# VH-VL binders against Regulator of G protein signaling 22 (RGS22), part 1

All scores and structures are predictions.

Target 1, 129 residues: Regulator of G protein signaling 22 (RGS22), of Homo sapiens (Human) (q8ne09r852to980)
Amino acid sequence: KFSDLLNNKLEFEHFRQFLETHSSSMDLMCWTDIEQFRRITYRDRNQRKAKSIYIKNKYLNKKYFFGPNSPASLYQQNQVMHLSGGWGKILHEQLDAPVLVEIQKHVQNRLENVWLPLFLASEQFAARQ
Below, numbering starts at 1 at the first letter of every chain, in headers, positions and changes, except where a header shows other numbers; antibody chains aren't numbered by Kabat.
F, E and O stand for the ipSAE by ESMFold2-Fast, ESMFold2 and OpenDDE, each averaged over both directions (binder to target, target to binder). V2 = 0.75 x the mean of E and O + 0.25 x the DockQ between their complexes.
[cut] marks letters that were taken out.
The coordinates of atoms that the task and the answers printed are left out; those that the model quotes come from them. Centres of patches stay.

## First folded at step 1 (VH-VL)

Design Ba1 (framework fv_bepranemab)
Fold by ESMFold2-Fast, scan of step 1:
Structure Ba1 (fold): chain C 129 residues (1-129), chain A 118 residues (1-118), chain B 112 residues (1-112)
Amino acid sequence: as target 1 above (129 residues)
Amino acid sequence: EVQLQESGPGLVKPSETLSLTCTVSGGSISSYYIAWIRQPPGKGLEWMGTIYYSGSTNYNTAVQSRVTISVDTSKNQFSLKLSSVTAADTAVYYCARDEYYDFSFDYWGQGTMVTVSS
Amino acid sequence: DIVMTQTPLSLSVTPGQPASISCRSSQSLLHSEGKTYLEWYLQKPGQSPQLLIYEVSNRFSGVPDRFSGSGSGTDFTLKISRVEAEDVGVYYCMQSIQLPYTFGQGTKLEIK
C-alpha cells in the first residue's frame, strides 16, 4: 500500500499535502531523504557523504528525531544516538548506511501505521482529482 | 516551568561516599538530560557527568573512577554518588537540565553545599 | 580536553559604560556542520549560573539585547553595551563541542 503510493507521483503529492496540513511533513521528508541516500551509487562517495551530513543535521536533533514528537521511542532514540557518535555535540561527521536504515524504519512505521490510514480515510483523499 | 532541587548531607567525612539527590518537577524527565556540575568555594565550574532518563551516562574523566550517576524514574529523581572523598571535593553541587542540541544548561537547581571534613 | 581561558579575570565598570570579556579555546569549537558550540553563563552573587548566550551569538530567552556574543574558531567575546547593576556577577564561557564540557576560569564584573 505504501509501496503503491510511492510509485504514483500524484498520490504521493496528495499524501505530502495531507501531512503538511497536519504538521507531520517531517516524517515523509525524512523518509524521502534517506531513500534518496540509499539510491546514490556506493561509488559516488562525495554525494553520499554530503547527503548523509544533510540528513544528520536536519533530522537528528531535538526538533525532530530526539524531540517529543519523534517517530522513535525513547529507548530507540538512545540507541540511535549512541550509534551516531554519542553524547557530546559531535555526532559522527556522517552517518553509516545501517544507522540511516534504522532511522528510516522508525519513520516508515509511523507513516504506514498512523498517517497512511488517516490519509486514506480523509476528505482530502476522497476529494483528490 | 521545570524546577530542579538538590538535597543531601552538608558534611561528609574523608574517605566516605558523598550521596546527593536531584528532584525534578514541572516537566517530563524523558525529554532531556540531567547534568551534575560542582563549584569549589571561590573557584570555577566543573562538569561531573550527565545522565539520560534511560540510565545512560557520560562522566568527566577527572572523576570517572569515583562517580556514579543514577536515575529513579518512579520518583523523578537523579542521584550522584562520589566515593573516596577528600577535602578537594568540598564544593557547591548543582544539578542542571542539559537540553544538549541547541544549548546546554538552561535550568539549574539552587545548589547544595557539601563540606568534606572530619 | 579543551582548555578555556578568559581575560580579564576581573573588571570594574561605571554604570552605563560598556564591558567586554574575552574567551579563548585551546582548539577550534567549530563543528563540521557549521555550528560553533560556545556558550556564556552568568552567576550572580549567591545564585546559580544562568544561560546567557549559546552558539556564540544567540541570546537565550529573556536575556536583554544589551548582551551580545561574537567570535569564531578559538576567539570569542561577550559584550555588554551598557552595564547595569543587575549585571554584576561572574561570567563563564563554556565549550560543548566535546566531552568533557569545560568552562573558563570566570570573569568577575563589578560596578565602580
Scores: ipSAE 0.007, ipTM 0.576, lowest interface PAE 9.7, mean pLDDT 84

Design Ba2 (framework fv_bepranemab)
Fold by ESMFold2-Fast, scan of step 1:
Structure Ba2 (fold): chain C 129 residues (1-129), chain A 119 residues (1-119), chain B 112 residues (1-112)
Amino acid sequence: as target 1 above (129 residues)
Amino acid sequence: EVQLQESGPGLVKPSETLSLTCTVSGGSISSYYIAWIRQPPGKGLEWMGTIYYSGSTNYNTAVQSRVTISVDTSKNQFSLKLSSVTAADTAVYYCARGWEDLYSYFDYWGQGTMVTVSS
Amino acid sequence: DIVMTQTPLSLSVTPGQPASISCRSSQSLLHSEGKTYLEWYLQKPGQSPQLLIYEVSNRFSGVPDRFSGSGSGTDFTLKISRVEAEDVGVYYCMQSIQLPYTFGQGTKLEIK
């Protein structure tokens, strides 16, 4: 399970390396950055705002989340766009935690249902020990 | 070519709900969104809200509590409902098409329908 | 909300002469990837608005080349090189970078 992999630091690192060799590390990076955001205490508003803007600038663009290799379908991309208040809000304002959680769900779905099965069947997984 | 046509009552009483329909013909609605824009007599343009073909909406905060936009994809029809109308809601109401691929310009507009709020 | 301010509010031009309309935004309309989300619309008397220019300087299909847009950041200009009778109407700039989408107050172009 993906949650089992997250609880084992060594297995997580092998999965990260597997994704890197397949030029597919963006999903795990996005998931991890959003997870870090979610763990920032609510009282640290400046750090949460900075992390939210960083995630927005890095992932919510045509090169990743709104691009041809997005983890979200076009329909799901448009739902996230509308939840965010449209393109202008995505580009120039802070995103709310519920929007980031929704994005993380789409990213996690591809990690669990596409990349994890490929990793478990790979020679890299078999040779990891 | 794509054509948009608004329809609805020309007269609405204060405090009632205004209901308008926009019918799209000549093209698929799956790759664009529809906006409602109004223009009071002798004044400028005000965006009211947008709906994507999936049913997702964004509303102008000035009317958000009173406005609802919906879509019937089987009929290629979009509707605007505006509740608790006052004389300030007297305007020509337009529907307009926008692209979904991160463009927000309105390339085709309906002819507009005049709505008067009066007793 | 982003405020769009047009100048002048009205102008009268002799046919064949140039016209220039300015639009200022209260905030930059520049996207981080280099695109600026500024459009120009024309509303002829008794007609619906029609798109003239998108992304500052790109003419929409069928728009005559005598129309040109320019500008960056917060300052934008629409120019008509030789005004014709069919150009009479109200010109609106619009920003589409931020919700709510907002229009300028309009510039009325007349021939006299």
Scores: ipSAE 0.000, ipTM 0.516, lowest interface PAE 17.0, mean pLDDT 82

Design Ba3 (framework fv_bepranemab)
Fold by ESMFold2-Fast, scan of step 1:
Structure Ba3 (fold): chain C 129 residues (1-129), chain A 121 residues (1-121), chain B 112 residues (1-112)
Amino acid sequence: as target 1 above (129 residues)
Amino acid sequence: EVQLQESGPGLVKPSETLSLTCTVSGGSISSYYIAWIRQPPGKGLEWMGTIYYSGSTNYNTAVQSRVTISVDTSKNQFSLKLSSVTAADTAVYYCAREDYGSLWDYYFDYWGQGTMVTVSS
Amino acid sequence: DIVMTQTPLSLSVTPGQPASISCRSSQSLLHSEGKTYLEWYLQKPGQSPQLLIYEVSNRFSGVPDRFSGSGSGTDFTLKISRVEAEDVGVYYCMQSIQLPYTFGQGTKLEIK
């Protein structure tokens, strides 16, 4: 279901707008930025470094992933912190694909099980073309 | 003192899989990559691949279809497997630690002594 | 792949005299917050390589001050102000800005 949104530009945009009107677009933005990182070739180290720094600064902080509105439980947050190269220290060069895959999984879980059902039941979805 | 030690069979037959192990002692692996670098007799250095202790890997495209690097964090051991070997794979194989001296500084600070691998029937 | 080219491929130096080794990359090594990912390694006969210089000009811990690195972009130089007998070996430059990491061909330093 969620994969259907990813393959339909119009439906994806309606979902994004729905999330924006509910001040809850961070999950979709995080998912998208990690997906973009995963598609950067491993041979392009400069671009991968830049993207990982962007992801770290935007999402791996107490305003989102390590905050009260996190898609991950406290236990899962601690696992991500340890996998990223040490408790309390997330080095961009150690924010590798397995760590980002785990983060993306937690984000996708909330998108699929909380936000997508709300979107499908919304007046915004019913009014779409 | 941080020490890296390579070990392996020394002699491998053509078409078989080469398996080498690197054991790290005297230091943490949690903030470092471990790389495998080889040197054919009388030639220069070739980077083969790098692994972070989480299992994340990067491989040299020249060997990526044949190479696998893995980690056993409980033993502080890293392994290199290279399949379908030929005489061209005869080399001294080194493991080296890639240090992040700062967020942006990357270099191989400690190298193992190297292990000679000869591909011969 | 980034190609690293060293010149000369070999040189012979009288002890106490200076030596200079050049390294050129096929593309710029300057990225990531102004850092340049160029290292120099020395491999003494029968030994593993050892780090001399990282980020163009920074001497690694324990490296004698007679070794210095310089350069920018694509053109880099390693200088030894007064060569000692223990400096004999093969010198390699390496880039780590782009995968795969690549080394120069090596420069063999011999004592006359």
Scores: ipSAE 0.000, ipTM 0.518, lowest interface PAE 15.3, mean pLDDT 81

Design Ba4 (framework fv_bepranemab)
Fold by ESMFold2-Fast, scan of step 1:
Structure Ba4 (fold): chain C 129 residues (1-129), chain A 122 residues (1-122), chain B 112 residues (1-112)
Amino acid sequence: as target 1 above (129 residues)
Amino acid sequence: EVQLQESGPGLVKPSETLSLTCTVSGGSISSYYIAWIRQPPGKGLEWMGTIYYSGSTNYNTAVQSRVTISVDTSKNQFSLKLSSVTAADTAVYYCARDFYESDTYYYGMDVWGQGTMVTVSS
Amino acid sequence: DIVMTQTPLSLSVTPGQPASISCRSSQSLLHSEGKTYLEWYLQKPGQSPQLLIYEVSNRFSGVPDRFSGSGSGTDFTLKISRVEAEDVGVYYCMQSIQLPYTFGQGTKLEIK
């Protein structure tokens, strides 16, 4: 289970290495960056703004979330676009927490339903310590 | 147990810069925020700003152009500087630990210094 | 800025009687994370403020169970079931959902 893997530091590191050897680290990186954002206190506006902009610049572009290898379908990409206020808002403003949570949900779905089953069936998982 | 202690000049002339320090003892300054709150004589509480030990700050917009909060981790000290003071800045100034931990749902200003009185007078 | 309004501004209570203080915010204090950022502080005469209640209804460590907080959205109440002499002071509500943090005007509790 994904939540079980998240609660075990060594298992999480093995999963990260598995994804890295398969050139598929972006989903886990995106999930982790959004999780870090969610742990920043709401009361620290400057830190939340900086992290939100970082996540926006790194993931909310045609190379990842709005690209052909997105964890989200075209329909889901359009929903995220609508939640964020359109492309102009994405390009020029920070993103609100509900938008980031929605993105994280799509990323987590692919991690749980595609990558985790592959990891559990892999020789890397069997050889783990 | 963590304790906070404010110190400063007590008297400041109008137009000058008020400089206060908050010294932390009994524990490290990491993992929480320090807030500065003031209270004019006989009046209520006003939040001035907060700082994280990394130097990240948030300020009350009412004083943002005049206030600077900083941290010196080697001395376990936080400083508040308020420029261009007037009689309206006369108050008791407090520093307080502002703790927020979302995993435990614990937050609030749980440890306060004793306060230092600052009078702005010519 | 979120405006916090307390009523009454002062009250006098006979020891052993209950007291109730209201706090209203100009907008909802409920965050999308499901938390409500409302705190209560007590300032005893000549002392620094102290935390009584966080997140509407949670008593801070060491706070007697005669103190209780309740409310939702924009309307909050602090109750003292049986007022004691040590409860004298000024009570403040505070919101911390939006910068700047703002306090109510304070409610002075006195013993008759």
Scores: ipSAE 0.000, ipTM 0.537, lowest interface PAE 15.5, mean pLDDT 83

Design Ba5 (framework fv_bepranemab)
Fold by ESMFold2-Fast, scan of step 1:
Structure Ba5 (fold): chain C 129 residues (1-129), chain A 120 residues (1-120), chain B 112 residues (1-112)
Amino acid sequence: as target 1 above (129 residues)
Amino acid sequence: EVQLQESGPGLVKPSETLSLTCTVSGGSISSYYIAWIRQPPGKGLEWMGTIYYSGSTNYNTAVQSRVTISVDTSKNQFSLKLSSVTAADTAVYYCARVYDEWLGDAFDIWGQGTMVTVSS
Amino acid sequence: DIVMTQTPLSLSVTPGQPASISCRSSQSLLHSEGKTYLEWYLQKPGQSPQLLIYEVSNRFSGVPDRFSGSGSGTDFTLKISRVEAEDVGVYYCMQSIQLPYTFGQGTKLEIK
């Protein structure tokens, strides 16, 4: 289960290393950065803004979320773009929390349904024992 | 209508850094993404990198360690710096606008190009 | 890196006759949602390249309808139904699905 893996530091690290050996660490990094954003208190407005901008610059570009290996389908990418107020707002403004949560859902879906099953079937998972 | 214009030194000595500027006119650069593409004499096109208005960049791995692309919105300018040049960097350098209604990188408006010769 | 290979290297056509240029990629250019990131450019002598076609078959604004693109996966074709003198130049295909973005080596079209 993905939630079980998130609550076990050693299993999380094994999964991270598995993804890194398959050049697919971006999904887990994106999920983690958004999770960190969600844990910043609403009163820490400067930290939330800085983290939102960091996430936007690192992930919401044609290299990752709007790129050919995106965790989101083109339809889902367009939904996120619409929710964000269009491409101009993605580039020039900070993103609202609901947009980041929606992105995290798409990232988590690929982690749960593509990468986690591959990890559990892998020699790396067996070797952890 | 939007136009792009490159400017540069024309001649650069081996081992030095070349600096090129792309000036945007006829429109706001606030939503522009700009690519740099070069063409050695008699050869084909090589993409060097793209900068998005946010400052995010993608670089060609062949030049990634030597290239830096930046944007100055107050001057309506994009810049390319390429360090440690050799004769192999002799080329016409173009800046081009990324077609902003498409998720891929199609280059719809190109500058006229500026010739850079690397020679002692 | 994705390698883009164009054939032929050069092509001579009589005005009014059709021309066909092929582009082959070393890997599929198909995105998971069904879009294929392949573009065609024309560089006329002494001029900057200009965009002709994006996403395999979409003509860019102002491009005459005698230009058409087709293909899927790794094999793509640019066709000119009736070549005109203004079509002389070098044609390049490009993929923009994967970094680094790469161009074909170019196909020179000349009037016979």
Scores: ipSAE 0.000, ipTM 0.515, lowest interface PAE 16.3, mean pLDDT 84

Design Ba6 (framework fv_bepranemab)
Fold by ESMFold2-Fast, scan of step 1:
Parts: sequence; C-alpha cells; structure tokens
Structure Ba6 (fold): chain C 129 residues (1-129), chain A 117 residues (1-117), chain B 112 residues (1-112)
Amino acid sequence: as target 1 above (129 residues)
Amino acid sequence: EVQLQESGPGLVKPSETLSLTCTVSGGSISSYYIAWIRQPPGKGLEWMGTIYYSGSTNYNTAVQSRVTISVDTSKNQFSLKLSSVTAADTAVYYCARLEYDYGMDVWGQGTMVTVSS
Amino acid sequence: DIVMTQTPLSLSVTPGQPASISCRSSQSLLHSEGKTYLEWYLQKPGQSPQLLIYEVSNRFSGVPDRFSGSGSGTDFTLKISRVEAEDVGVYYCMQSIQLPYTFGQGTKLEIK
C-alpha cells in the first residue's frame, strides 16, 4: 500500500496534506530527505556529506528522533545515537549510509502502520477528488 | 576497567611512515570514538583525529594529507599511520576514548616517537 | 579553527591558597542543543592527561569538590578553592563543538 502511494503523485500529495493538518509532517519529511540522500551517487561525495549533515541536524535531536514522539523505540534510539556518535562531538561528521537506512526503516514503519491506516479511514481521503 | 595501550617503533627515520597501534582491553569497542592526540616534548596537546568503531574518521586539517586512522574490530585495535615524517612529528602519541557525554575520559599511557636519522 | 587562549601561562601558589585559570575561545562554544562543549584536563608530571571538568561546570567522576568550572559563550574559568600538592601539573582547556578539536596552550601550576 505504501509503495502504491509512493508511485502516485496525486495520492502522495493528499497524504502529505493529511499529515500537515495533523501536525505530523516530520515522518514524511525525514523519509523523503533520506530517500534523496540515497539517490546521490557515490561520486558526489561533497553532496552526500552535506545532505547527511543536514539530515543529522534536522532530525537527530530531542524535537524529533530522540524526543517523546520518536518513530523509534528507546532501544532503537540508543542504537542510532551510538552509530551517529552524539550531537556536539560530531557536528561536522557525516552519517554513514547504513545509519540513515536504519533511521528510514523506523520512519517508514510508522508511516505504513500508523499514519497510512488513519489516512485511508479519514474524511480527507474520502473527499480527495 | 577499560584500558587503552599504545605501541609503536620508538624511532622512525625522516620521510618514512610512522605506524602506531592502540589496543583496547576490559570492554567492547562497539560504541567508542577513539581519538589520537600528540604532544611534542615540552609543548602542548594537539588533536590529530578521531575514529568511530564503524571506521568513520575526522582528521585535523594540519595533518589531514598525511594521516590515516583505522580500526580492526576483530583485534579490538585502532591504528594511526602518519606518512612523510619529519623532526616536527617527534612527540608522545596518545590514544583516548572520546565519550559523548563527557570528553576524553580514558587515556592510554602514551608512546614516545622520535624522528631522527 | 576555534582558537583557545589560556591565561596565565604559569602560576605559583602557596598550599591552601586559591588558584584561578582563564580560558577564552575565538567563538561561542554553545551548541544548538543548549550544551556548551568546554572541557578541562590536567596533566600531572610524567602522566597522561586526565579529564577534570566537562560541559563547563560538571566535575568528572572522582574529581574533588575543590575544583569548579564556570563561564559561558567565549569566557571560561577553572578555580581550585584550596590548592594541594597533588594539583601540580599543566591544565588545558579544550573545545569539542567544532572540528578540529582544539586545546589551549596550557597553564602550568606550581607550588611555591
């Protein structure tokens, strides 16, 4: 279901709007930013480094991934924190691709199992014409 | 508890590559950042670089072109290689654990490296 | 690079008297997460450096109460309320907010 939504631009936009109206856009934004990172070729090391730093600064903080509304369990948050090192100590260090993939898995799990079912049952989905 | 121990050749000739090893005992390296710091005789401390157990590295720009830090998880060892050495590289070399919540909380005893012909 | 400047470079203190060491950074050490990444290290003669203070004012495990750190932004101070013979050595401040990590030039504390 989620793969179907990703391949339909109009449905994807309706889902994005649904998440915005529920103040829950961070999961989809995080998923999208990591997906963009994954599409940067290995030859573009400067772009990959810049994008990984952006993702770390935007999402790996107490307002999202390490916060009370995280898509990851406390155990999973601790694993990611160790893999990313820590906030101030690695401010300019890039995140490795496997760490970003792991983060994306946790984000996608909540999108598929929490937000997509709520969207499909919503009045916004029914009225999406 | 956790201990770090450096080992190296002691004496290195100018233009050669210096190779040092840091061995970790008393704990797993699976979450460690290990930093290399050097101190020329009678001078202050200089950070050279840090490695995360995954192999990710950060280097001081002053030595970046000559330094390589690596990790061997099977041996619980970290290594520093410094190429094209000169007398200015004569120093005591330390490895230290860089802990997220604190800083460099566990240090090796240091190994003296002299660059001389 | 962030430059760390310590004053004085050397001081001699009578046992039981206080000592104060200053550290100035060329730019703010405050991180967006709200923490300030300034550490103090002590290197006793013939020994490896040891961590004394982290995040400006927090004593590391086993560090005596007579040591205290303070400061904010770019100006930091390490104080020893009553200097003891075992406190002899070189004190270094360090920033770990930005690469490369940089140390001050060191302050040598001696007993009169």
Scores: ipSAE 0.006, ipTM 0.563, lowest interface PAE 10.9, mean pLDDT 85

Design Ba7 (framework fv_bepranemab)
Fold by ESMFold2-Fast, scan of step 1:
Structure Ba7 (fold): chain C 129 residues (1-129), chain A 121 residues (1-121), chain B 112 residues (1-112)
Amino acid sequence: as target 1 above (129 residues)
Amino acid sequence: EVQLQESGPGLVKPSETLSLTCTVSGGSISSYYIAWIRQPPGKGLEWMGTIYYSGSTNYNTAVQSRVTISVDTSKNQFSLKLSSVTAADTAVYYCARDYSDEYFPWYFDLWGQGTMVTVSS
Amino acid sequence: DIVMTQTPLSLSVTPGQPASISCRSSQSLLHSEGKTYLEWYLQKPGQSPQLLIYEVSNRFSGVPDRFSGSGSGTDFTLKISRVEAEDVGVYYCMQSIQLPYTFGQGTKLEIK
């Protein structure tokens, strides 16, 4: 399903284009940036820190994860805020891997349960060949 | 243009609970933080606390045990409740938008007109 | 808590002359991400505070270029190159790097 999509570069690109035409690319971008973070080795501490800060600045804000169209419910947003040590720590600290994984779960849930079914039923999916 | 306006009783008796409302007009209350800041007559500014539209709050430790900030999204309103008031709580109370460039709360870019609260018997 | 100290507490200037206000913090306001969280506000008589400058030196929208901010770490300055009558009021510095947010005690600017 979603994992199948991730293993096929052409299908992934068609899904990305579908999301872009629906002004919903942020979920896939967020998922991808967190996935990139998870693939950085623990020995590359400076790169992991820089990527974590980038993700925090790009997604952990009022225009996306803490905004009205968030992939997470208000309850789940509050849980992520709590896991990160409150908004003060979000402002001043890099995010730990468990927090990023939790965010990625919420993003993936909307990709799998909202956007993927819409994509599979779309004209864009039918026309992808 | 988004505007903030405070309202409240003006006079509160010692030991009672002060209740103030901040009404947002010209836009949604989602997507930003609202702070409460007070100013005793002739004195400086003191931050009381901040709330995000999700209900998440941070309070000044000086008032933490007595203060509660809440949000009512159906009315576009934020409220401040301060319990067990004394003469030291006499002040003009402001609500202000805590805004940031690059998505973090940072500065107060929009302030209400303020509402005077006197604590007197 | 971070303590913000302003000097002077009051100053009087003749119109057209420059004014300078200092703000010192008890701890560095530089964040690890390279930003310094220092703001300046003006409260005109009988009015709410208004934002003048954020991140040490950035003028807020609509603020005249005669206002400038500078500094780093713990020492900051607000300058007005040519003071005008509408600049009368109390100036406050604020730090927003750490909770609780804290303000300086204020500097009153008057025209001679």
Scores: ipSAE 0.005, ipTM 0.537, lowest interface PAE 14.5, mean pLDDT 83

Design Ba8 (framework fv_bepranemab)
Fold by ESMFold2-Fast, scan of step 1:
Formats: structure tokens, sequence, C-alpha cells
Structure Ba8 (fold): chain C 129 residues (1-129), chain A 123 residues (1-123), chain B 112 residues (1-112)
């Protein structure tokens, strides 16, 4: 059902507002920023590098992806760390596309399995009609 | 308590592939890196590579073209294969558990080691 | 590769006396977050290596307080305040900031 939401601009906007109301917009923001990165053509190296660094600095830290409320389990955090070549690479360098794709999968899982069910059961969802 | 145990043939002929297994017991392997580290007789330690439970690997460039590390999650086993062996590959081979990567994911150390298995490359 | 150099290669100590082992790296082990990725291991005769110290100065679980680590950048020291018979073995420093992970050549500690 998450794919249905992605294909409907109005539904997506209602979901975004629901998450903002609950101070829980980081998952959707992270998913969206990685999706934007994935849409940048490989020939736009400067833009891809800048977006990758932005995503790294905003999400790949102890306040979000490696923090207590991470969308990823400790197992999945370690998988991302290993794919990145270790913490040094995460802190000092840009992230490669496969790492970002892996992060996006974990973020999408929580959006689909936690936030979307809560949204569908909410008064905000009912009121959207 | 987590325990690691290496096993494999004691003797391998030059030019053949050596194959070693590391069996992990006493807990879930899903939060660990497993490393292979070798020690030639009377020499120091050489890191060969690490694998995460997911199958993701990092290898020492010195052996990268010859080494493959894999995981069989159904058997709780990690394997090292080293092709085209020579006498220089004679060593004790250890498997070791890497950092668990809790709220300090940058902490890399080997906290538990297997007892080691001796591999001699000889005709 | 980062080269780790230990001195001395061997030392002999009277029981109860202190021991000091140095480790030098070919480049800084300091990370931008202020952490330094240096570990110390002990390999007792006929046994597997065991972790003693991580992040320069943190003792691993069960390691006696007579062991201490110090240093920064490229220069590190492991100290044993009062050497005991059970401390005999080969000590290795290791860097874990950069692949490939590399060990020093080892320092053999013997009792006189």
Amino acid sequence: as target 1 above (129 residues)
Amino acid sequence: EVQLQESGPGLVKPSETLSLTCTVSGGSISSYYIAWIRQPPGKGLEWMGTIYYSGSTNYNTAVQSRVTISVDTSKNQFSLKLSSVTAADTAVYYCARGSRFYYNPGLYYFDYWGQGTMVTVSS
Amino acid sequence: DIVMTQTPLSLSVTPGQPASISCRSSQSLLHSEGKTYLEWYLQKPGQSPQLLIYEVSNRFSGVPDRFSGSGSGTDFTLKISRVEAEDVGVYYCMQSIQLPYTFGQGTKLEIK
C-alpha cells in the first residue's frame, strides 16, 4: 500500500502532514532525499556528491540512523556500516549509491509497517475524505 | 557465552585451495562481524578479511585475489577459502568476533577468538 | 597500509616490576570525532590472542587494572604497573581506523 500512496500526490501530502503532526517526519524526509539522489543522473557528479554528503550529514549520525530511534535494527545498522567501509568512511567521505539504497530499504520498512498503519487508523486519514 | 571453533584439513598441497570453517555457538551471530586472522609459525598476526552476517565482506588487499569468505546462517558457520596456496600460507588460522556495533558503530575490535587451526602447505 | 611498529621486540621483567611497551603508527589514528582506533592484544604461550585495551585506554572486561593504555596521534604506550607470571606472552597493538587492519610485529614479555 505504500506504492499506492507514492502514486497519489494528495495521499502522499496527507501522510506527510500526519508525520509532521506527530514530530516523526525524519523517516519520510530521509526516504525522499535518497529518492532524489537516485534520480540524479550519473553524469551530474557534482550534484550527486553534494546530495550524498548532505544525506550523510543529516541522517547517518547518532541522532537518527545510528541512534536509539533508528529505522534500522542493530543488525541492519552494522550491515550499512560494513557496506560503507566503516565509521571512518561515513564521517570523512561521501556515501556510495549502494549504501544509500540499503538505508532507504530500512527507512521504507518502518514507513510501511509502522507509520502507514498508524496513518490509516488515524482521524487525519478519515478527515482527508 | 559466545564461542568460536575453527576446523579444516591440517595439510594442503601447493596450488590447491584450502577451506576452513568457523562455527559460532552461544548466541545469535546477527550483530557480529567475523574475521579471519592468520599467524605463520613464529611470526605476527595478519588480518585476512571480515564478513558480516548478511554476507558482506572486506578483504586484505594482500590476499584479495585468492580469498573468499562466506557465511551459512542455517549452520551458524563462516568459511574461508584461499586458492593457489604456497608454503607462505602455512600458518595458524583464527576466526574472531568483531565489534557488535551498538551505539558506538565505529568501534572495531576482536573480542572473542577461536582456538586456531594449524594449516601446513606441503607436498 | 598503515604500518604499526612496536618497541622493544622483547623485554624481560622481574616479578612485581613495571613494564612499558611502545607502539608507533605510520599515520595518525585520530578520527574526526575525537576517537583514536588503537587496540592492544595479549597472546599467552599456546593460546589465542585476547583483547586487553580498546580505543587507546579502555580496559576490556575482566582485564586487571594494572594494565593501562595511553597515547595520541601516532604514539601509544601499554603499561603494566606490576608484572605477574600470568602476564607472560606476546603483546600486539592494532589499528582499526583503516582497511586493511594491521598489527604491530609483537613484543615478547618474559619473566627473569
Scores: ipSAE 0.006, ipTM 0.555, lowest interface PAE 13.8, mean pLDDT 83

Design Bb1 (framework fv_bepranemab)
Fold by ESMFold2-Fast, scan of step 1:
Structure Bb1 (fold): chain C 129 residues (1-129), chain A 117 residues (1-117), chain B 112 residues (1-112)
Amino acid sequence: as target 1 above (129 residues)
Amino acid sequence: EVQLQESGPGLVKPSETLSLTCTVSGGSISDYYIAWIRQPPGKGLEWMGTIYDSGSTNYNTAVQSRVTISVDTSKNQFSLKLSSVTAADTAVYYCARGYSWDYFDYWGQGTMVTVSS
Amino acid sequence: DIVMTQTPLSLSVTPGQPASISCRSSQSLLYSEGDTYLEWYLQKPGQSPQLLIYEVSNRFSGVPDRFSGSGSGTDFTLKISRVEAEDVGVYYCMQGIEYPYTFGQGTKLEIK
């Protein structure tokens, strides 16, 4: 199960290493950064804002989420824009939790349905003991 | 060099379905999307829809109920089907390759479709 | 839908003189600072459209440096510093920020 793997430090590191070997670490990094954001309490407004800006700058661009190797289809990318209230909201450096959760779902879908099956079938997984 | 080539019938009767094919050569379609854009005689350009190699599509709402775009990645071919055609669908139809939500870098030569009885 | 409006609709220029075409969008095309999804295409007589400029000011490969794009938000300009005979055709601006993708109505450039 994907959630079990993510909460086991040893298995997580083996999966991360597998993804690095295949030049496909962005999905796991994106998932992890959004998960960290979701664990910051509303009382830590400055940390929460800084983390959301970091996520926006690192992942919501043509190199990843809006690029050719995006985990989301073009339609889903457009829905993320609409969910955020349009480009004006993003330009004001606001990212609501529902927007980030939606992004994380698309990222998680590819991790679960593409990368996890490949990892479990890999020689790296078999050799880990 | 990337090349796109449209093909299909030059004449379609009213109420029938228009079927066009776009063949891509000289480049990869895996990291790009293909769009269909049309131009009625003497008029401007109208985007009809876009498809990724995965089969995901986005359509212009003006034609959404009549249009279907599909892909065959094994043949590097993209198809446009437009149902229930009328004289208003008479146009040159182009396929074009795009990158993400950005520009169309290469265009086919276009194929003229006339809708008449 | 985002409406793209071009001015002028036609332009006649003496060879060697500059030309300027304006494009206005009904809403901002900026998605982040520096990332504005505005393109310019040229359709020469009897030919397919070809990309000239993407993201406001970036020339596509092989496009002569006499072509330049500028602008921000909702107001954009395409300039040709020294018009040549081969520049004749219809120029279109396009926004790629939202579906449906929309084009301006076109500006026909003719030589005097």
Scores: ipSAE 0.006, ipTM 0.535, lowest interface PAE 13.2, mean pLDDT 83

